# VHH binders against o26223, part 218

Target 1, 191 residues: o26223
Amino acid sequence: MKLLWTSQHIKVTVHIDGKVSKMDVLEAIKTRRSIRKYQDREVPEELIDKILDAAMCGPSAVDERPWHFIVVRNREMLEKIPEVHPYGAMVKDAPVAIIVCCDSSLEKIPGFWVQDCSIASQNILLAAHSLGLGAVWTGVYPLEDRVEGIRRLFSIPEHVIPFSVIPLGYPAENPGTRDLFDPDRIHLEKW
Key: E = the ipSAE of ESMFold2; O = the ipSAE of OpenDDE; V2 = 0.75 times the mean of E and O plus 0.25 times the DockQ between their complexes.

## First folded at step 14 (VHH)

Design F4 (framework vhh_vobarilizumab_d1; at its last look DockQ between E and O 0.50; V2 from the best seeds 0.61)
Fold by OpenDDE, look of step 14:
Structure F4 (fold): chain B 191 residues (1-191), chain A 121 residues (1-121)
Amino acid sequence: as target 1 above (191 residues)
Amino acid sequence: EVQLVESGGGLVQPGGSLRLSCAASGFTFSSNEMAWYRQAPGKGRELVAYISSGGYTDYADSVKGRFTISRDNAKNTLYLQMNSLRPEDTAVYYCARGPHESYIDYSFDYWGQGTLVTVSS
């Protein structure tokens, strides 16, 4: 068993069998940061599978689970994403990106898909981090130009709405930690 | 109190170089995204360069290859190295504090007073 340090100073234990130990959920939540710089290193398919599994484990409105995922590894496509997604400049440097989409035909109650896809997206971020990867949520919906850009680029049907683009890779930056706890946002019993 | 104080602006000839500095105080500088904006006469304010807390950088197309944003967290200072300056780079340059993280766009809540950069023969 070998202890590795991520660029975020997160201890990652690599087992002899090549499996990476997962950090506990609170640690993952508290230490996760957006990562926009990646190593020149491929992400194993096994890790993507685990991340996608996690993405599908969140709740959804009346269990509608409207999410779909496009896994993008093609270098040319990754390089094209920034052309339609200005905030996605880092995607061109990532070994892989996941595009989270909503199939509107799967909605049971209108409008809750945003929450559903948000939960899925956040689970992707947390899972990636717990596995020693870095990721960043780049918002697509509800910006029409980005939605349509991604739609065209990936030939996404009209009834399917691209929601987020999440590049992933082994981290090549260390954003550090921050304290976001604000007791003034906590109200007891009443406002 | 959050403060951002820009310095380093001035008059420079085309092709010249300047280095802007922004001294930050009143918040945990190392945790925040930072950026440089500029506003030319008669134009809107535009993003010039962005730097994440981890050191990821992004630039406007007009300044790519010429400008470099950097930060020294130990000194709570943001820098903009400007090389190969052009007349169209003439503007008031502003230091801006961004969030700890954002998933939509570069957004900023505090700005410095600005420093004037004039590129002229």
Scores: ipSAE 0.711, ipTM 0.864, lowest interface PAE 0.6, mean pLDDT 92
Fold by ESMFold2, look of step 14:
Structure F4 (fold): chain B 191 residues (1-191), chain A 121 residues (1-121)
Amino acid sequence: as target 1 above (191 residues)
Amino acid sequence: EVQLVESGGGLVQPGGSLRLSCAASGFTFSSNEMAWYRQAPGKGRELVAYISSGGYTDYADSVKGRFTISRDNAKNTLYLQMNSLRPEDTAVYYCARGPHESYIDYSFDYWGQGTLVTVSS
C-alpha cells in the first residue's frame, strides 16, 4: 500500500509500477475494453491469483460453482491455440491465458453452467482491467470445433467443457471508451 | 455523419496487385477497430483483414501472406495491399468500423459502399 488518507471515510490507493491504481467498480465496467495487443512483459503470478479469486466470487446456479481454470504460460501451448481457435490469434502474443472450463460432474441444474462460466469469465475481464491489465474473452463453447480443439490440446476430459479462452497482459493499445446506453432497451413495469 | 469511402478497386490480371484505400470521417478514427470485408457473387460477406486501434492485425486464412492491412491514423485512412491476386479474390470489398466487443468473432457497426475488385485474365 503506497498512499493512505482519510476525512469522514478511508480512501485507499495502491501505486504499483507507476501505472496501477485502485479503480471504482462502475469505472471498471464502463472503461473495460477487449485488448488484443500486449507488451512484452510478464504478468506476475500474484495478479493471476487475484484475478482467479475474483472469478470464483460470482454467484452460480444453486451454488454449484462448476468452474475450473487452466492457466497457460507455456509459449508452445499458447502458440498452438490459434490452430484450433480462429478468434484466438492474439493468444500466441499473450504472456498468459486463462481457459475457463465447466466440470459437468459438479452440475446441479442442467444447462446453467453456461451462465456460471459466463459470470466467471466476465469477472476475469473486470479484475484484469482493474489491475492495469488488458484481456479479451475469446469464445469457445458452444462452437463444436473450438471445444474439441481446445479439449484435445489441453487433454481436457470428456466431462469437462472448455468454455472460453482469455489471453491477458499489460496492454499495448488503448481503444478508448464507448457510450452504449440505449434508453429504448428499458421497459418500465412491462415490455 | 460517419463516412467510409472505399477506392482503388478495378480490373487486374491474376498475379497482379491492387491497393485499396478507405477514407474515414465523422468519428475518432485512431480509437476504432477497422476491417476489410468482401462479398463475392453469390456468397455472403466474409472477413478479409482486421486491425485494432493499436495495430494488432488478423487475416482470413485465404489471404494470409498475400494481403496486408494497415492504417494511417494521421490521415484517417485504412489500406489493404493485395498481392498475388487470384480469380477467387473477385468481390466487392467493404471498409468497416467498429468498437469491437464481440466474444465469438469480429463485429462492426458501420460499412462503406464498397469497391469492386475483378481478377480476370
Scores: ipSAE 0.584, ipTM 0.806, lowest interface PAE 1.2, mean pLDDT 89
ESMFold2 (binder alone), look of step 14: mean pLDDT 82; pTM 0.818

Design F5 (framework vhh_vobarilizumab_d1; at its last look DockQ between E and O 0.59; V2 from the best seeds 0.63)
Fold by OpenDDE, look of step 14:
Structure F5 (fold): chain B 191 residues (1-191), chain A 121 residues (1-121)
Amino acid sequence: as target 1 above (191 residues)
Amino acid sequence: EVQLVESGGGLVQPGGSLRLSCAASGFTFSNYEMAWYRQAPGKGRELVAYISSGGYTDYADSVKGRFTISRDNAKNTLYLQMNSLRPEDTAVYYCARGPHESYVDYSFDYWGQGTLVTVSS
């Protein structure tokens, strides 16, 4: 049985009337792309709250929930981020960025905070997309220069580790859809 | 098979212009990040310009305002418009394919053979 994956072009009809059409989770996952171009439009605080709520809904190691979030809207600060984050050039053009951090003092088991913050970061991306926003994960940890750069810029304590910078905004690009399914990566019962 | 074929290189005087092209085949061009790199004699390969699948662009500081990267997905072609060329722009220019997307840095897995650009009076 050849599963004909019909690429249904899910037309995300952004209804102008403020009702964010609820994207189902599979659609969000499959259609999400990194967005690096943004409209000259502010992101409402309500949407940021929803995104952060989603960020905190993921599992963590023994429920340690070590994550903290810095929400950055200040134009000057956004413009400074690329100076310490070369891969974050688009941040200067975003209306808002979320910096995901780990408070090491909250770790119950060492080392799993990377997974925890990754889960939080991915949830931010998915939530943003489902809400009609575009976002991109720009990795900070474990690159020392980026970690320390962001730390200094935002006066982050030593026990707190910046993990990712995620600019967000209304999308001004459409990268299109992609198929990343690889059956060769699937093993049944054994390798 | 993934193929990238650069063209458009040549000799140009300082202040002149060139347009490089990269013909891509063997993959869904529109889904991939693309870039131009260059390697000058005796120097390492360096990123010149980047373009995402969505059309976001980034440039090395040395070429900012002078070079423009663009893509035509319908033609599976990457371009680099080079204006106000300088002797220091002399290099072999390479077309490179990146991932669909990355969250760490510019990373590329396929390269063309390159095209030589010589800027000399």
Scores: ipSAE 0.752, ipTM 0.881, lowest interface PAE 0.6, mean pLDDT 93
Fold by ESMFold2, look of step 14:
Structure F5 (fold): chain B 191 residues (1-191), chain A 121 residues (1-121)
Amino acid sequence: as target 1 above (191 residues)
Amino acid sequence: EVQLVESGGGLVQPGGSLRLSCAASGFTFSNYEMAWYRQAPGKGRELVAYISSGGYTDYADSVKGRFTISRDNAKNTLYLQMNSLRPEDTAVYYCARGPHESYVDYSFDYWGQGTLVTVSS
């Protein structure tokens, strides 16, 4: 059926292929918090697609776009991540995790891939938040034991560097916000 | 002024139990992650248990299954229930308040003065 908001005598239905966020971007940045407790509820593939689209919208050094993403939904694999990632205990309880990786064969300017993957990782957090999901960035690079543990667990080749593991799901916690603005960090014209 | 005051420490025999409390003031307690750390004589501080503002918990392997962290946001109080105590649990236990965000490890910006737990025959 075709429904539009044209009069009170008909129903208006618009097919929406994904969630529409009305959150102001500054509000999203200020209210996003690390979420480590998730509802027992699956995250639709469509939302993951939107999040990864957002991840790839970030700038990169000379447009090198070195990022690759591993989407992990398999319970056995999610449960193994804490064995190699001490800060990733909550991953075993997440419906899905995204591993952000650098493919070093795509590097055009050596060493900037860390900034590139950081941009992608932060975009994942903000996009998840705008879609009503909670996420947390659990750092992998440059901690060698975590890098090698994640690489081994997911059969990641040597030229690909796992950067971060980001579990996400519908939040089961709501941490408060804090005023972090510090004028002493702002320098006008010079240090 | 942010203050964290631990209590409930003492001398206990191996296999015994203690419940530590941490009274918090000077901030909106329910907005903060909290933790218990401990420090044995001559050692560095180590994480014992972590609790998020929403109740997610994480534990050091050495205490998992024996210790339970909890919070009562209405009373601004953090707890650590310590069961099946062992001599190696002997330490000063500190209540700690988490800052805003970290992506590498837990971090904390305020600490109490600590409460001594001694596990000895």
Scores: ipSAE 0.534, ipTM 0.776, lowest interface PAE 1.3, mean pLDDT 89
ESMFold2 (binder alone), look of step 14: mean pLDDT 82; pTM 0.831

Design F6 (framework vhh_vobarilizumab_d1; at its last look DockQ between E and O 0.82; V2 from the best seeds 0.64)
Fold by OpenDDE, look of step 14:
Formats: structure tokens, C-alpha cells, sequence
Structure F6 (fold): chain B 191 residues (1-191), chain A 121 residues (1-121)
């Protein structure tokens, strides 16, 4: 039975009237794209709060929750991020960015903080998308130049490791959707 | 089969202009990020310009303000408008496809054969 995946273009009708239509989680996952163009529009603090709440809802190794978040709205700082982050050129055009960090002093088991911060970062992306915002994950760790660049720029202490920079805003592009399903990556019972 | 075919290269004088084209086939062009790379003699390949599937663009500092990347999804064609060309722009220019989203850096998996651009008096 060939499962005909009919790509139903779920038209996310963003109703302009303040009611953020609740996007289904599967829809959010499937339709999320990296957004690098943003409208000249501020993101309400309420939405950032919701995004950060979502960021902290993921699991972590033995519940260590090592993540910290720097919310950046200052234009000067946003404009400086691309100077130390070559893949972060779009950050200068975003109304806000979230820097996800790990406090190493909170680690209970060494090394799992990468998974923890990855989960937090992905939740930020999904939450943003579900709220009608666009975002993109720009990796910092483990690239030393980026790590130290962001560290210096934001005066991040040595025991705290910047992990990702995620600019957010109302999207000014529509990159479409991609089918990422690959049945060849699925193994039943054994490899 | 994925194919990228560059065209438009040639000899041009300093200060001149060229427009490169890349004809894409074998995939849904509109869904993919695209880029132009170049490789000068004796140098490594470098990113010149990037364009997302949504139309976001980024440029190398060396070409910013002089080059413009664009795409026509209806024609499955990528363009690079090059103005104010300099001798240091002499290189083989490659069209590249970015397969999927990357959170690290610009990544591309398919390349054209390239087109030579020579800027000389």
C-alpha cells in the first residue's frame, strides 16, 4: 500500500484579529522553515514569554535544565552579532534574538547539555512558528570563534557557553515546505 | 537527475558588467536555497552570494553593493548580476544548490560545471 502523502498545503490563515490560531504540533513541525527575512514590526513581549516558556518545557539529562536565555532587542547589539557570527547576517534585521546558553555549573552529567540546549532551541523554533513568527537557528557551539565572539560581545562568563543565536520576527518571506520523509532511514526491528 | 548549468561568463574590462545564469533541472527549484561560488586561480572556492527559497540574500563583503543574486522560480533559473567588475573578480563561477536547512553554515550538495569570468584590461 503506497501511502500517497498528499501534501495538503495547510494554509495557516493568520487571522489578524489578535487570536493566534493554535497550530497543531504536527503541523508546526512539518511546516516550520528557517525564516531570515523579517517585517519591520516589533515582537510583543508576551510572545517572547510564551516562546521562552516552551523552550524550558523540553526534557534534559536527569532534569539538569542547564539552559539560560539572553533576549536581545537592542539594535546596536543585534547589528554587532553578524560581526562575530558569519552565518548570522540576518540577525541585524530581526527585531529580537534569543541567545541560548548553557551554564556548565548546572550540569549533572557532563556532555548532555548539547542535547538539552538543542531541545530548547528547537522548541523556540517551533513555538515561534506556531505563534506566527519566523525564526532561524544559527549555530554557535562548537565553533570556537563564534563562541568566543558571542561571549565577548555579551560579557558571558566563562562557565556559561553560548550555544545558538535565534533571531525572530514576523516573517517577510515564504520559503515553502519541503518533504523530508525518507523511508530508507527507517529500519524495522533490525538494521 | 539534478542538473545545474551555468552560462554568461566571458571576458570583460574592469568596470564592466556581466550577468550569469544558472539553469536548474531535476528538482523543485523553488524549494531550494541557491548560491554562487567562485574559485580564482590558486585559491579556494568561496561563497559569493546566497539566496534562500524565500528570497533572503547574503553576500560576501568583497562583492557587496556590486553583485546581485536573484532567482526566477518560474524559469528555474538563478542569476548573478555583476557590476563594477574588478580584476580580482576573475574566477570560475559555480552555481550551487542547498539541499536542506542548515543551522551551522551555508551548505550545498550540487554544483554546476562553472563558467569562467575574466576581468582584464
Amino acid sequence: as target 1 above (191 residues)
Amino acid sequence: EVQLVESGGGLVQPGGSLRLSCAASGFTFSNYEMAWYRQAPGKGRELVAYISSGGYTDYADSVKGRFTISRDNAKNTLYLQMNSLRPEDTAVYYCARGPFESYVDYSFDYWGQGTLVTVSS
Scores: ipSAE 0.633, ipTM 0.840, lowest interface PAE 0.7, mean pLDDT 92
Fold by ESMFold2, look of step 14:
Structure F6 (fold): chain B 191 residues (1-191), chain A 121 residues (1-121)
Amino acid sequence: as target 1 above (191 residues)
Amino acid sequence: EVQLVESGGGLVQPGGSLRLSCAASGFTFSNYEMAWYRQAPGKGRELVAYISSGGYTDYADSVKGRFTISRDNAKNTLYLQMNSLRPEDTAVYYCARGPFESYVDYSFDYWGQGTLVTVSS
């Protein structure tokens, strides 16, 4: 029987184990969870850049790419988001949040911007997860009170529509994975 | 087979305390988000407190600082500690199980039968 406290729990440096490979895409999709508790630890700008690059890699209707992103790190602004976003209480405890917006002047085909911004939002969640961060999508559109509250708080012009607020940080919780596969949702050849 | 059984309700004077329990069975309790809701006579159900499977908590403004949600995963039990009770806290309190993921609001798929809390002199 070995003593666990005498077992050396030395973190092997990234140089010998390294971050040699990135997370498999299917693993990322299946293990990503909404994370609402964050460490008191800043997220490097370079990781935000990688996440936003990933957000912009998704397809869009006729390649319209209607998305804009507001990166929020200011503590006072993060603390005000819950005043206009009831589901966004955890945002005030996040080191950073990304607001996904549609610039309606970039629409090429009416009404598809919701799908476009949804793709960007999910890509943010997956990219954050693959980089060791936790995030949660807190919905704004189409709830008018949330839309107008966020627009007012961040001085977003009328032709720009705030779609989602995504707080992120190094996770301080681990909800575990879930098996959500439901074969009754699969229809072969017809309904 | 999913069962949620609330207990601990009763009559209490203003300023008093109660602790509600919810015994859960028929599912892996530690994997689920849980909540307490309440329904006063003539009103709809309202969220009181939420706890994620990972321990994040959220509260209705009307109970912040007075109520504490917690869970004991080894006992498959959800708790609500209610302090500084007021007459407006009078309601049937329900334990609820959340499914997994939502981006708009909290969601729940199973509910207990409820336990009555009456705050009256």
Scores: ipSAE 0.519, ipTM 0.763, lowest interface PAE 1.3, mean pLDDT 88
ESMFold2 (binder alone), look of step 14: mean pLDDT 83; pTM 0.837

Design F7 (framework vhh_vobarilizumab_d1; at its last look DockQ between E and O 0.71; V2 from the best seeds 0.00; counts 0 for: pae E 2.2 > 2)
Fold by OpenDDE, look of step 14:
Structure F7 (fold): chain B 191 residues (1-191), chain A 121 residues (1-121)
Amino acid sequence: as target 1 above (191 residues)
Amino acid sequence: EVQLVESGGGLVQPGGSLRLSCAASGFTFSNHEMAWYRQAPGKGRELVAYISSGGYTDYADSVKGRFTISRDNAKNTLYLQMNSLRPEDTAVYYCARGPFESYIDYSFDYWGQGTLVTVSS
C-alpha cells in the first residue's frame, strides 16, 4: 500500500483581525520554517508570554527544568548580538530575541540540559509559528566563542550557560514548505 | 544528479562590475539555502554571500555594500552582482548549495566547479 502523502498545502490564513487562528500541532510542525526577515512591527508582550509558557511545557530530565530565558527588546543589545554571534546577523533586525540558558545548578543529572534546552527552544519556534510569528534557532552552545560572547554581553553568571538565541518577529519572508519525510529512516522492529 | 554551474567570471579592471550566475539542477532549488564562496590564490575558501530560501541575505564584511546575492527560483539560478571590484576580490568564485535551513552555521553539501574572477589594471 503506497501511502500517497498528498502534500495538502495548509493555507495558514492569518486573519488580520487580531484573532490568532489556532494552528494545530501537526500543522505547526509541518509548516514551520526558520524566519530571518521581520516586519518593522513590535511583538506584543502577550505573545511572548504565551511563547515562554510553551517553552516551559516540555519534558526535562527527571523534571529538572534547568532553563532560563532572557527576553531582549533593547535595540542596542539586539544590535550587539551579531558581534559575538556571526550566525545571528538577523537578530539586529528583530524586534525581540529570546536567549535560552541553562542554570547548571538546577541540573539533577549532568548532561541532559542540552536536551532540555533543545526541547524548550523547539517549543519556542513552534509556539511562535502557531501565533503567526517567525523565528529562527541560532545555536550558541557548544561553540565556545559564542557562549562566552553572549555571556559577557548579558552578564550571565558562570553557572548559567547560554544555549540558543532565537529572534522573533512578524515574518517578512515566506521560505515555502519542505518535504523531510524519509521512509528509509524508518525501521520496523529491527534495523 | 545535483549540479551547480557557475558562469560570468572574467577579467575586469578595478572599479568594474561583474555578474556571476549559477545554474542549479537536480534538486528543488527553491527549498535550499544558497551561497557564494571564493578562494583567492594561496588562501582558504571563504563565504562571500548567503541567501536563504526565503530571501534573507548575509554578506562578508569585505563585500558589504558592493556585492548583492539574489536568486530566481523560476530559473533555478543564483546570482552575484559584484560592483566596485577590487584587486583583493580576485578569486575563484563557487556556488554552493546548503540545507533547507540550519540552526548553527552556514553549511553546504554541493559545490560548483567555480568561475575565475580577476580584478587587475
Scores: ipSAE 0.693, ipTM 0.862, lowest interface PAE 0.7, mean pLDDT 92
Fold by ESMFold2, look of step 14:
Structure F7 (fold): chain B 191 residues (1-191), chain A 121 residues (1-121)
Amino acid sequence: as target 1 above (191 residues)
Amino acid sequence: EVQLVESGGGLVQPGGSLRLSCAASGFTFSNHEMAWYRQAPGKGRELVAYISSGGYTDYADSVKGRFTISRDNAKNTLYLQMNSLRPEDTAVYYCARGPFESYIDYSFDYWGQGTLVTVSS
């Protein structure tokens, strides 16, 4: 089921397989883990659309929204990513990857795009998790060799900066969760 | 205190096999990704094999198909099964602890003392 979004007059309820997502946001944040093993299943385009919609819902510095996304499904291209990202071996095993990029021509305040693209990247991870998918953020920026390698591989222009590569798919692993709350990191009133 | 203790190194002839072990203590072993690194004389440390907390594994091209990383979370032990050993596998092998979660991948904060593997006639 595809949806048409309009800003003015239509609100649409989405039903997928007769269900709507019920994952609480705190549950999603606390249970999301990096997933590096995927089932041999395609990810429907509809789910990618939902993930990218969520990615674009984050705040950005002065509303600059500098993000662009490259959706990679081509097997040969996915297999080439480890050639320029030596620690991204799991990407070759993913059915799809999303490359989060900054278009520097959209920057309104220099240098805040890193925060903007980080927000979009984390939203991708949370949205994928809420939809029953697993994902992992593989860092690109600020590692110059990775930035240049990904730019070259995907013909990304000089004013666009690849920030992260996020392979995703239906998970084939289940790493545990842990309570990471650390009260020593909390400072009341002052340091 | 985090402690990683490697064992199982030794002298072996080309084509032979060896099994390395790494006993871990001072942390929740099952929560962390782990790796084996090696350092040959006069060279830097290089990744040999990686295993995530969830069981995903990755290998250096030079050892793929010959080495197998595994973990036993009940025994807090990391293993490296090395088969079809070659003289170029001669190195000190290190057990390394990785993070619970990281977006940079293959970033390791604690290392064992190493165990020497010598492949020679």
Scores: ipSAE 0.415, ipTM 0.727, lowest interface PAE 2.2, mean pLDDT 89
ESMFold2 (binder alone), look of step 14: mean pLDDT 84; pTM 0.841

Design F8 (framework vhh_vobarilizumab_d1; at its last look DockQ between E and O 0.68; V2 from the best seeds 0.53)
Fold by OpenDDE, look of step 14:
Structure F8 (fold): chain B 191 residues (1-191), chain A 121 residues (1-121)
Amino acid sequence: as target 1 above (191 residues)
Amino acid sequence: EVQLVESGGGLVQPGGSLRLSCAASGFTFSSYEMAWYRQAPGKGRELVAYIADSDYTDYADSVKGRFTISRDNAKNTLYLQMNSLRPEDTAVYYCARGPHESYIDYSFDYWGQGTLVTVSS
């Protein structure tokens, strides 16, 4: 059975009246792309709140919820992030960035915080996209130089581990859609 | 089969200009991130310039303001315009195809054979 994936060009109709049409979950997942160019436009606090709410809705190991979030809007700080994060060049051009961190003191079971913060980070990306924003996950952990760089910049305590930096803004680019489905990665009942 | 073929390398004097080309085939060029890497004698391979499928670009600090990466999707060709060349730019330059969504670094899975650029007086 040839699953004819009809590439439905979901026209995200940005209604002029500020009401971002609610994107369904599958659409958000399928159409999300990393966005590295942003408009010269501020992101309302209300949208950041919604994104952070979404970030905290994911599961965590034994409900440890070890995540903390640093919301960065200061231009000077945003411009400094690329100095310690080589993959974060776009952060200087973003109106806001969220730094996802783990408080190790909140871990109930060691080692699962990576999954927890990953889930939070992905939810940030999906929520941003569903709200008409663009974002990109720039990995910090486990690269020691980046971890320490971000730690120093933001005076992050030793027991707190910066995990990811996610710049956000209204998109100023439109990357094409990608089909990442690979049936060879699907095994039925056994390998 | 994925193929990347670099061209345009050669000998140039300091302060000179050179334009590299990379002909891509065997995949949907417009859908992929692309990059130029270089490897100088005795050094590791380093990223020179990156271009997304959205035409977002990024550059190594050492080449910012001097090099420009661009693409022509209709021709399946990647370019690197190199101006104000310096002796330290001497290297084999490689065209590379990027992966899909990566959150760590620019990583690439296919490489050309490279083209030599020599900057010498």
Scores: ipSAE 0.566, ipTM 0.823, lowest interface PAE 0.8, mean pLDDT 92
Fold by ESMFold2, look of step 14:
Parts: C-alpha cells; sequence; structure tokens
Structure F8 (fold): chain B 191 residues (1-191), chain A 121 residues (1-121)
C-alpha cells in the first residue's frame, strides 16, 4: 500500500478502490490455489505495490535480499511470454505478471539465492490471494531454455537470473479444496 | 490405489473423429488437474491437452482447434474429443493425473496404461 504524506505531518492512507481483503494467515496458506483464468479487469497499481511489499518482507540468507521484480502490464510483452515459456499460456490472458529475479551481485553468501527468491515468490502468491486476486507460479529457473528466453525477452543482464513468472488477476475460476496433510512426512526426534 | 483406465481408441480414417474416455478411481477426481498425453512410435510422451480442476484448458499447438478436453466430475471421467484426425496423430494416448500444486506447470504423478489411436487410410 502507498502512504501519502503531506508537509503538514498528516498521514493519509490511500484506499484502493475495488477490494480490501482481511484474511487470517493460516486461512490464506490453506486456501490459496493456482489460478490460471482471469477476469478482463485491471489490477490497480496499489495492489501490486502491496504484493511487492509483501514479497520483500521475507527473510533472506544473511539479509542479502537478492531479489528484483519486473512488473509486466504491456499486452504485447505478455503475449510473447508463452513463446519462450512453454506451458505458460495463461500468462497472455493475465492483466499483469511479476517476474522474480536474482541479482547475483547482491549475494552475500553463495548458493542461497534460490531459497531467497522462492520465499519472495511464495509471498507474492499469498499476498495476491489475501487481496482477492488469483496467481500462479510458473517456474523459470533452473530450466535453461526458459531462463534464456525470459532474459532475452526482457533484456535482463547476464548477472541477473530470472527465477519465476507469476501472472495474476481477479480470478475467473474457483478450484476445489484438497486435503494434502500426510502424517507420514512428520518425524519426531529422529528420522 | 489410484487407477486411470483409458478407452475409445481404434482405427480411423484421416479426417475422422474419435472420443477417448478415462475412468478414474481411488482419489477425489474433482480436486485434481488432468491431462492427455500421447506417445508416437520412437518418440517421448508429449502433452496433448490439459484441464484444471476448474474449467481452464490448454492445448498443444498441433491439436488446437481440432481436439477438445473435457471432464465429468459426477462420473469421474476425463474425455478427449478428437476431430479432423491426421496420420501424425497416430499414437498411444495416456490419461494423466495432475499435481496438487506444481510450479513447473504440467507434472503428473499417475498415468493410465494407454489406448492406441491409429489414423490410416
Amino acid sequence: as target 1 above (191 residues)
Amino acid sequence: EVQLVESGGGLVQPGGSLRLSCAASGFTFSSYEMAWYRQAPGKGRELVAYIADSDYTDYADSVKGRFTISRDNAKNTLYLQMNSLRPEDTAVYYCARGPHESYIDYSFDYWGQGTLVTVSS
């Protein structure tokens, strides 16, 4: 959310027309689903700002925060993503997509950037869901053809690694709920 | 145990039509994404059509406009309507159950035994 500040020391919260979601965090985690069908409806910039704020709230290895985000709204660019990202057909139908990238020059401890960008990517999904949006994580890294294709399409420099493409919008589908809890995956004290 | 059983394959002339069915059991069918794959002789499996547990669908470019994937959740059955068939559509067609939540897109954990479709004059 953007906060507007005046010279009179007055804090003003900008209300985002359309939707304000207040969802318990455990509910958000348990009910979030991959959404691949979107309404023909714009996503306000203020919601994208809130989602990116959430993306950057996650922990990172030694606080290195290696992430960068490309916000894509241009129709022609969105329509080109499936040309370099197989199985990403829904991206062309999304009003907006976020590309999560690693700037390798920001690594403070080698090898942890994948975890860092995974945390940011999951936070984007949860934040979008809490705001009444639907999203899906479409993997880029470590699939080299996808990495190269996305890098070329968006002019991403060689030291920056595109990690994921996350299309999002107001959902036009309602996937069912599944019980995925598996007690055999839980080990007490030892394996 | 999860079971996927395909049927409806056979011999058909070019330009003809077939409808494949996949009977599913051993899981809550309506909660899973589903797909049809095919494997031609000497080739790997390739995605033909995908359907979410919603009504979202996607198709391989080679079949778009000719094939239609659908599902009947009350009957636990996945369908593939194949129209305007060509000799290059000749393959074993497999029903596949989609992932719970996958970020690689189309990964599948259970497969049927396949049904042969032969398109020949």
Scores: ipSAE 0.386, ipTM 0.647, lowest interface PAE 1.8, mean pLDDT 87
ESMFold2 (binder alone), look of step 14: mean pLDDT 82; pTM 0.829

